# VH-VL binders against Large ribosomal subunit protein uL10m (mRpL10), part 40

Target 1, 224 residues: Large ribosomal subunit protein uL10m (mRpL10), of Drosophila melanogaster (Fruit fly) (q9vpl3)
Amino acid sequence: RGKINIQRPKAPHYERARVVAVTQPKYPELPKAKSCFKTRAERTQQQQENPYNEIIAREVRNWLDHSRLVAFFHLSSITADDIFRVRVQLHKQNLHLKSYGSKIIEQAVKNTRYEAIVPLFHSNHCIVFSPDPEKTAALLRIVRRVPQMVLLGGIVEETMLSRNQLVAYAQMPGLHAVQAQLVQTLSQAPGHLIQQLQAHQNSFVQVLDVHAKNQMNEETPKST

## First folded at step 1 (VH-VL)

Design r10 (from r1 with heavy chain W99Y D100G Y101D G103Y S104W D105Y Y108L; framework fv_romosozumab)
Fold by OpenDDE, second read of step 2:
Structure r10 (fold): chain C 224 residues (1-224), chain A 119 residues (1-119), chain B 107 residues (1-107)
Amino acid sequence: as target 1 above (224 residues)
Amino acid sequence: EVQLVQSGAEVKKPGASVKVSCKASGYTFTDYYMHWVRQAPGQGLEWMGEINPNSGGTGYNQKFKGRVTMTTDTSTSTAYMELRSLRSDDTAVYYCARYGDYYWYFDLWGQGTTVTVSS
Amino acid sequence: DIQMTQSPSSLSASVGDRVTITCRASQDISNYLNWYQQKPGKAPKLLIYDASNLETGVPSRFSGSGSGTDFTLTISSLQPEDFATYYCQQYDNLPLTFGGGTKVEIK
């Protein structure tokens, strides 16, 4: 009678192991207590399905599509009162200050030409919208004394501009002014050219006349 | 005393250019925008443009079609307005006026410069 | 451009009279309106800013009211020094524009 090694029980015969495996009460896996903490993924998915977020995203898209000037700002430690003051000042210039969550912005610009702006929205941000690109200078003037508003970049006439480019744009004479200058310069050019051409012609004719007169004087035989 | 002092009267021929100066005193020149406004004889006020003395940034009324250039010299606290290709209808008194960053009104004006364009 | 229309273009009044000048904007400019006084041969002087705020040093007989498109400058009791031309000016949008002016003359 082989000493039953109680410390190392021999694995049951493969057939017995199969029977034991089949007869083992499958205790229902205790439902993993759904951690009341919705995973970040579940929260993100639920936020995406919120009809309210869709409405806001649509609003953001509408602002982007109807604005010829869009400026993006980082907001540092700014009080609600300071924001309000700035908002009022901007509003006086038909500049619209809005703040949206990063997720809403992501949803709004997904698969659009504005998708490149998503990286700008990592912290507290605000957006200024304007239908008038000529308001860029006014915008910069207003925010210049608001150190809590840091210009990150913007969109002007459907072109994305860096901070430095926006500053440069604001310093440029208006397109119409530049065009007008160009037209003026171009309009003055023909007059000068005509004058120069005429002057050369006149001088040439004078030289020819002098030459002709000199030849005539040489051909007059000294009638001895 | 806080004041803006403009250059004297100018008489120009059509097609010429005029450059008007405005010297600021009694305040920090770079803290305010400088605007130019003109007034034809017996007429109302017309905004010409603005300049930021700090950045050199300018905004012009498009009505002038690029004929106007505004500049500043911070060392002398002086603003300049040049109007080119003068016409008879450019005959007016030209004013410089300061404008605040947060206050959108003209609280200080120069005495005006009369520019007469005559053939 | 925002057009500013003032009415009347001129008025005659006596010392002590109540004078009312109106300014209409071609679009809604909220309260973004200033009033200036100009005397002959002088630069304009700020009277009222933001439609209803009295500038420092301006007499209390001057008052401004209105919002949106319709604005009013009122002189409660006209004084001899008040005979001048008055201008409204909007700053809602560039270019800045002025009203045509209202000349207040002695009757």
Scores: ipSAE 0.023, ipTM 0.487, lowest interface PAE 7.2, mean pLDDT 83
Fold by ESMFold2-Fast, scan of step 1:
Structure r10 (fold): chain C 224 residues (1-224), chain A 119 residues (1-119), chain B 107 residues (1-107)
Amino acid sequence: as target 1 above (224 residues)
Amino acid sequence: EVQLVQSGAEVKKPGASVKVSCKASGYTFTDYYMHWVRQAPGQGLEWMGEINPNSGGTGYNQKFKGRVTMTTDTSTSTAYMELRSLRSDDTAVYYCARYGDYYWYFDLWGQGTTVTVSS
Amino acid sequence: DIQMTQSPSSLSASVGDRVTITCRASQDISNYLNWYQQKPGKAPKLLIYDASNLETGVPSRFSGSGSGTDFTLTISSLQPEDFATYYCQQYDNLPLTFGGGTKVEIK
């Protein structure tokens, strides 16, 4: 049979994207000519930095390529215990919270249509991935209880959305139900379907028109 | 040069609390997470939790949540692990260990602190 | 929680022997596995990280392989200083979990 088994992107569920806090060193900088060798920690850091960045960048690209929902957040100071609780709640909804360094994100999206997101990651951040875009409403409900996470925007079905557009998308669950009903009707009677298809199209156009007019009204100053 | 030095052995009665210290030297204390791992006599390693010395943020293993508290004092580059309501099965060697930002492994360990809980 | 099962729990070997220790995760952890060596009365020491990468200063006779759920640590030619207990550790998800350990004893 033609059954398709969707393979999920491979990534660790316990992902640590920690920014090295560089404080001023206690000791003055040594002249380069005097230091011909590196310490174990310095050699390990240098070796890990280059090959690790490439591997994780590929992981990020894999998540982006196979997720139908990607949401970007600014992350304020939050305890490891609190973020872990949020991660568990999100995971129950098939939402995967990941953190990656800004350099890795830049490397992952370089030369892609998503290169424009790089400025969002100059500060502390996190990303939520999901194969199911209908989980956007669940995501926003969970994050509303986490003031340290501030929604910046996202990607749904390969389309970049602003914060407001992603919020609006979360409010469209009835549209999926309408599409399902349309498919069922299409399989029954062609003549009857034509009238219903036009009715659904007209309803959809009316909804979009109302939203467009509401957006215009919200943008105009109310005070005179 | 680069090392973690822990406080000495403790003998406690059931129901008491113990606070183990771990003093770091030779590196920037706030650049690495500090984790605590214990090992009961003749048994394997058990992860207890982690702390970020830069933020004070913690993450605890559910098995110890509610009776463990991890703290740091950045002025002395010292991490602390307090375990309350001690039971006889808390008898173990307690280790502190350094965990890197991009190195998801323990590359530096304290010498261990033996805590004996006797009734 | 991810359960880590090591096999065997102990083994006896002679100097020069090839020793293989296995570690099985209860779920797919990709390559997010480390190996540690612990000598009696001492803290563990990192040997291998990310399933197959040799830590600096660790002899080349140690090697790691595997991905997903099944992993192996191999010592190609056992030396006197290699008699110790070996632990695998996953970092795919919290809590961090260790295998039960494999004690390599002198024959």
Scores: ipSAE 0.000, ipTM 0.408, lowest interface PAE 17.5, mean pLDDT 75

Design r11 (from r1 with heavy chain W99D D100W Y101S S104E D105Y; framework fv_romosozumab)
Fold by ESMFold2-Fast, scan of step 1:
Structure r11 (fold): chain C 224 residues (1-224), chain A 119 residues (1-119), chain B 107 residues (1-107)
Amino acid sequence: as target 1 above (224 residues)
Amino acid sequence: EVQLVQSGAEVKKPGASVKVSCKASGYTFTDYYMHWVRQAPGQGLEWMGEINPNSGGTGYNQKFKGRVTMTTDTSTSTAYMELRSLRSDDTAVYYCARDWSYGEYFDYWGQGTTVTVSS
Amino acid sequence: DIQMTQSPSSLSASVGDRVTITCRASQDISNYLNWYQQKPGKAPKLLIYDASNLETGVPSRFSGSGSGTDFTLTISSLQPEDFATYYCQQYDNLPLTFGGGTKVEIK
């Protein structure tokens, strides 16, 4: 893999020491072709499949399943003190800022309706969870003062929303009124793009439902 | 100059959780694995686990039976180790240590964070 | 898990003595072994990596040897600053494991 397989030229001190040791005239070399030892890349791949990663992935799935509001952010360089202050402000509004590795996110959402979010986490990221979707406005007010956090999108009431849709949701006067206005917007001529996006989401959900039904209806051969 | 600076000493009650931080400077944070190693008073070194800041991939020592979580914040070049369901035998100095992606040797260590678990 | 057994658990030696510390792996680890020095109240310091390679800044009196299951750390002429506990560590397989440590006491 890219970074795993790259020799690190930024650490020339350690790489140089290894090269010198290997090339010494009297240094005994082991035939690499006969080595049964795993490379660092192979060990890293095994680590990503360990059961402890699954435990954390289950934690992420639990957050996703029990939160009515989930917001995804790109996170640029920010000090520990600054992110801690943001976390405290968010917590006072029942908003929970979490950071998880991209492989843990991928493992958590694999074979779920949320699998489409995986590309959002190819770079530095963080996620905000809340059981209360009416806190979307509070979330966006807090984050407006944190330029290092860039909104990518989110999930509200189990529906994936783009950045612009989430911003629109936050500006509406209440949950019931918001839902009614979303329905009205989808039915209007300017809403044709939104209708296409919703149709795409429904098709994606339908594909996931078919996949899930195939998984559930599979008969496992039994050894007798 | 490469430096790993850890958070201050913690005193916790049994059953609580502790989260230790390790702030890295002087190198590209995502180029090196970060490991956590603990040492109980008068005892030897015990490896707890590792994390790859570039991928978020982790590897934990099974001895900690789902009680440990390692994370990183690449924007602040900080590694975290959270240990849950603390017991008195978790009283130890906890170290973070940097590991080259090849060779898996710890060339730089944090100063250590003392975690005391007592009632 | 790969078990690392160090011997002796402690030793006393005089300045100028040759000190030998042994580390035994429960299975073949090739040359995937490192040695660390830890002084009281401080974090460990890398001395030797890949069984025999001296880390930058480490005095030449330190040397490592061995492969497979038996490894040795040698201090050719012990100095007062060498009072410390020494640990071997394997990286052939996860979990990473350390030896029990050898405390070197200067008489």
Scores: ipSAE 0.000, ipTM 0.382, lowest interface PAE 22.3, mean pLDDT 75

Design r12 (from r1 with heavy chain W99G D100F Y102E G103S S104W D105G F106M Y108V; framework fv_romosozumab)
Fold by ESMFold2-Fast, scan of step 1:
Structure r12 (fold): chain C 224 residues (1-224), chain A 119 residues (1-119), chain B 107 residues (1-107)
Amino acid sequence: as target 1 above (224 residues)
Amino acid sequence: EVQLVQSGAEVKKPGASVKVSCKASGYTFTDYYMHWVRQAPGQGLEWMGEINPNSGGTGYNQKFKGRVTMTTDTSTSTAYMELRSLRSDDTAVYYCARGFYESWGMDVWGQGTTVTVSS
Amino acid sequence: DIQMTQSPSSLSASVGDRVTITCRASQDISNYLNWYQQKPGKAPKLLIYDASNLETGVPSRFSGSGSGTDFTLTISSLQPEDFATYYCQQYDNLPLTFGGGTKVEIK
């Protein structure tokens, strides 16, 4: 569980199949409750009480508990092949790209110190986990090539960091003492950090909403 | 045994089109990108483009400006590269090569197809 | 496009010599560089991927190093079968680009 090491060259197609198998949840699919007469509220309640969701929520909690680096991203429209390429590159650096529904994340972080991250997952999203916080620089270099993934913030050594703070952490020397100093400094202002994470998400959503509306208005008729 | 086998040599006149085939065997065809690389006589390697056999998605080198088309036939595990409006400077050996996404390089290559453009 | 410059364009060396080939990228490509060997009349063969990882079946006398913009391929003890042209190739961005090649001839 979470001990995925690629220490030696392997046949690429075998490694690809194995990576896909590891990066996707492998629980037996529970029978779907099908009812065309159920209301939205009834479907929402049923989804929240689904035993499968609790199993995945426990998986998310395990990832959070065993990861010293967690990074949160907004995910714009991206092809399955492109996200798979990113997942493979990240996996080589012991970085694990996961995507979970917002209700599952809410269930996983409920009554924990990380409850404040729930608003980040109202839109399309993904999370990267790693047991190694020194991989933050590698993570940001890989994601630089993926314009569809926008960094929202993260958690390093159990400390919530804003986007800018995580970028600063990545640029620091590899000396543990220097990195610990930054984490200590950031953890001394608890209210400010949560506000920054929420503000960044709201600003990004607002910019996307304005841009999308402007794009629609500019393209409203193909001929006028 | 993983292998890529290409179609035979072609001689074309300027303005014609050529379509080179590349038949894959020994692996799951849809798990790897297929790249096309050419080499003019005595010159270096030039990347033409790639195709994802699983999606049909392509990425072309802009140098070939809409005159190249890459396709695949998953049922026969065969990739195709068609180059139109041939010029004398298109005389080259054309290779297909398997790539595990961009990170792993092109680890298996076809034997090459010589295309000669002459009047 | 990312330009890849190799030096030298050709060299001659004796069996047992240490040979170093240099590849320079026009911009930072991290470690996203592969090395290929091409023998006369044959298709290229992948030697090294991700700047420093030796491909399966390639002799241990081959090694790659470097990051960012400057990369080297080293053959620690040249053998007769190493007569070939060597190419670097970046995969940081499309289009994929190759170096001009370095022809290694045994004296």
Scores: ipSAE 0.000, ipTM 0.433, lowest interface PAE 12.5, mean pLDDT 76

Design r13 (from r1 with heavy chain W99V D100Y Y101S Y102D G103Y S104W D105T; framework fv_romosozumab)
Fold by ESMFold2-Fast, scan of step 1:
Structure r13 (fold): chain C 224 residues (1-224), chain A 119 residues (1-119), chain B 107 residues (1-107)
Amino acid sequence: as target 1 above (224 residues)
Amino acid sequence: EVQLVQSGAEVKKPGASVKVSCKASGYTFTDYYMHWVRQAPGQGLEWMGEINPNSGGTGYNQKFKGRVTMTTDTSTSTAYMELRSLRSDDTAVYYCARVYSDYWTFDYWGQGTTVTVSS
Amino acid sequence: DIQMTQSPSSLSASVGDRVTITCRASQDISNYLNWYQQKPGKAPKLLIYDASNLETGVPSRFSGSGSGTDFTLTISSLQPEDFATYYCQQYDNLPLTFGGGTKVEIK
């Protein structure tokens, strides 16, 4: 059967002008904000939504709308140089690593079917977007070399998948029909997935523990 | 510690089938993919395909698709590769090799099984 | 399929010589390249993974470099036991493909 194979389609070349290095936003120092007394009017103004957050939230919604692959990661302490190197490797595979604050993500997914992901972002996190779901295998291969990034789950073809389901999807590169069938098979009622995510919030420590154990197994020196 | 031990040499007629085995030891069999690579006399290495022992999922090189089948028996930590409709150009040494997930780096290889097609 | 081209196809060198083998991919494979050593009648052995990382137990005279499309394997001081054929292998995409091999003969 020469039509069905594990070979992925030839990837289109990237226009270099569209390759942008991503630097984490720096928050300005606000020495006065630490212990200043504010008037009632100032407190009321601060309770209003931050326009900057809404602008970035729109960017997040745009990425969600135009990406067929979205992967969610917990991010441990990592240097700027290391994360930049990861972003470059991911970008070569049309994978776009983005970091957003939890409040911005909540605003972006509020009143959408993706609202269930909000609990995943209560700690340090990052998201990888791609228009090409066949790049899931490349994503996991690259991220395995980055122990600071722990896969939590994702969205493929607008279907929310757990970590294990996303890993299973990654095992079928280049088989469009099989990948579509797998996504359909792994798809669960949104209520059921939400229950699993909420149950596993208290098990986040277990996810990190499993990841640490997996890293120990992977870091075992190979003998010849 | 890690060992992959393959079955003995086979001589087959054109049109026959051959099934090569690869018994793994010294590691958790389901943690690593098993791949098959062949080498014709005086030629280079050619990848045939992969199997995930945990799921039974397979991926084959399209050159062999339709006449190759890879299977595993997790209770005996053994991988199998069956090649059907043998031709004279299938004469080669067939190797099994382990790979961690989708890293596709062959860290340990079997000793090889010589398959000769046509006397 | 990604085509892997090795050069030279064969070479002869004296013990102590510096030997360089090159491998070119038909498209960008980042650092997703491994090097293997195969002695006559034996299975291949992993030497270098991810373009430049030396496998445990492999002598330090072996080193790998390169990224993208151009890669090199270097043996800094050739020893008699290095008589073998060397293969590069890409793992950027399936199917996995190997170079044609470079046979190293000691004079």
Scores: ipSAE 0.000, ipTM 0.413, lowest interface PAE 16.2, mean pLDDT 75

Design r14 (from r1 with heavy chain R98T D100E Y102G G103S S104Y D105Y F106L; framework fv_romosozumab)
Fold by ESMFold2-Fast, scan of step 1:
Structure r14 (fold): chain C 224 residues (1-224), chain A 119 residues (1-119), chain B 107 residues (1-107)
Amino acid sequence: as target 1 above (224 residues)
Amino acid sequence: EVQLVQSGAEVKKPGASVKVSCKASGYTFTDYYMHWVRQAPGQGLEWMGEINPNSGGTGYNQKFKGRVTMTTDTSTSTAYMELRSLRSDDTAVYYCATWEYGSYYLDYWGQGTTVTVSS
Amino acid sequence: DIQMTQSPSSLSASVGDRVTITCRASQDISNYLNWYQQKPGKAPKLLIYDASNLETGVPSRFSGSGSGTDFTLTISSLQPEDFATYYCQQYDNLPLTFGGGTKVEIK
């Protein structure tokens, strides 16, 4: 638009560039013999089995194993400068924004309790990891400024939560024991959670429905 | 080019509700957050909240949470801010303002709507 | 909430004077600070964003500096159109918070 062109973002400051570099995913160079295998896999159904994908899948499993907060987002078109600004702001709160291909995520969560999240990643997506579940409120506050990132749901304390459940968790003010009890209460129906996550992802084009619901909320007070 | 045009002045009694509108033009309405900021007579600026016109998602200042509702009508490129249970200290000029994604500053403002609450 | 404290609350100056306005944040906000100018009866106008960047169309006599918790807005040679109230605003965290304002009056 005219505004973005005339107000072009500045190149990252030295300190910001360093923070961004630290948060960017890094993968080891694939050995020559395995590179040949990767080329064949990329042309065939075996793409999901190549050594490069397994290395990245292990990285994803490591993030899942060591993070007490994991949030899943749909990602619409966004500029490199904007996503870098978001990454820097998230890093200040010990929140780590990562992007992985759908096949890699599928391979990473296969045969785990989180296999049900795979349908969320059929389109452009990103994931935020943190070892600190109390940062959920900070996470939601930061991503609210990024309309291109749409919250789909997450995992808190190894429990899968829908978007609404994660928002409810974020409203608890730093009392870990109370927040843990809330997570357990909200997560009493795992099947329903998967349906909610899938419904939210499938509803990206229903902006009019969201507007209509907001109009209805004005006529009737929130009763629950 | 970019313009935000707000509704006219309102006079309300304590306990009433007021709904202020802000019609946007000259840009893609759904690409920008809309913010609401108020200013009491002779006092400073106070942020009330924001709305994402693309998703309908809102964020409210805790001071107004429970009394304020922000909505949008994308077909008319109009944002609304409704404040309920009005008190005399809600007498203020209410502004809508927007910012571009990737910019975190309010670069376009409406002209302001004066809301007077008196018995 | 992040508290923004401006000083002075008001000042009197003559055309041609150098004017300095200070803004202090209650916690580290890096460079996530904006400055606005507001004339009587009008909406605020953005002057400076990200602590030191001049908005397009704003005269070069305006400059901003600072990082962390202490910030300064400087007008190097005050002009008649500069008599207004100035506000700082942080955007490091919600809620967005403004300073109390500094009224620049003619002496």
Scores: ipSAE 0.000, ipTM 0.420, lowest interface PAE 15.1, mean pLDDT 75

Design r15 (framework fv_romosozumab)
Fold by ESMFold2-Fast, scan of step 1:
Structure r15 (fold): chain C 224 residues (1-224), chain A 123 residues (1-123), chain B 107 residues (1-107)
Amino acid sequence: as target 1 above (224 residues)
Amino acid sequence: EVQLVQSGAEVKKPGASVKVSCKASGYTFTDYYMHWVRQAPGQGLEWMGEINPNSGGTGYNQKFKGRVTMTTDTSTSTAYMELRSLRSDDTAVYYCARHDFYWSGYYTGFDYWGQGTTVTVSS
Amino acid sequence: DIQMTQSPSSLSASVGDRVTITCRASQDISNYLNWYQQKPGKAPKLLIYDASNLETGVPSRFSGSGSGTDFTLTISSLQPEDFATYYCQQYDNLPLTFGGGTKVEIK
């Protein structure tokens, strides 16, 4: 017989519905005939620091401090069921997919060596953590089939790497000395790396915008 | 229990379009990708593309890009594949097949297939 | 695109024989390879997934091995119902690609 159950475990829809209901507060009626509505982004910016945010920020710092592999992704619209399945597949490879608000990430990395990553999280995002940097190849193979996740870059052995550098690292599995040398040779100008990651993110957004206006499918332009 | 039932055979002239349907039953339609694979007479299997019924997102084999469109109707648990500008070399059996990529990583094969739809393109 | 080459294209065998089919990928695909069986006039059937895992309901005489670029499907004791065409398929990268097929015929 097959090794795995063909019947996939499903995310509990009832539990998600319950969480959504609890987090949907009653909206007040419009006080005036004419009103200026805040955008979703503007409402998010009004978030105040509270004890819960600090607890989650500490969790993020813990993940960053104890992971030898951290990968950053832009996350397009994806269903709860799809992301749950991706999480399960990643978890089997000791890869942990986490999503945090930009304010939480900012609080977590403030006054740390990771502070430079904050600009990467001004859009929808998620992060994958692992104690095992040899799993970079497995990570990239898994996310290759998830078009909603676009690799922005990462941190390997406390060294920031661009998308291309992380892809190169993934192609040299199982050779610790060679991998360590690769990380050192690829990571030569950390300040410049953040600008490269931001430029790639902006270019990708522009390409998606043009493609979306001209095409009806979700296939993204692939020029690189 | 799990079944994929495809529409009947089609005979088309060159330049026409064909739209094949694949009705799924016995599972949650939006939980699995649907793929289309064709097989010309006496030839091997050729992947045409995939669709995520949950998002409507598609991925096409570049060989068919520009003349293939894949869609789904979640209310009827039906997937569709439309091929335009038909040529005689499009004569083939077209299969739909489900794919469970997202769940396990250990079971990424096409576990259930439709019975196939024969499309004949001739003058 | 990843090219999948199967050998042989066809073979003749008798019931009880050990049959070996080889599949070669044009680049490293790790273990992201499936094997399918197709009988005349029927849709393909999944036999082996992830290079070496036997699909539920498939007889234990079927086995898969290999990693990287070279893969093998073995039938330890061929049965009458095993006369069919066999295909390998990679799922490491899009587009998904199949081998050319190996037809196992009665000798």
Scores: ipSAE 0.000, ipTM 0.429, lowest interface PAE 14.3, mean pLDDT 75

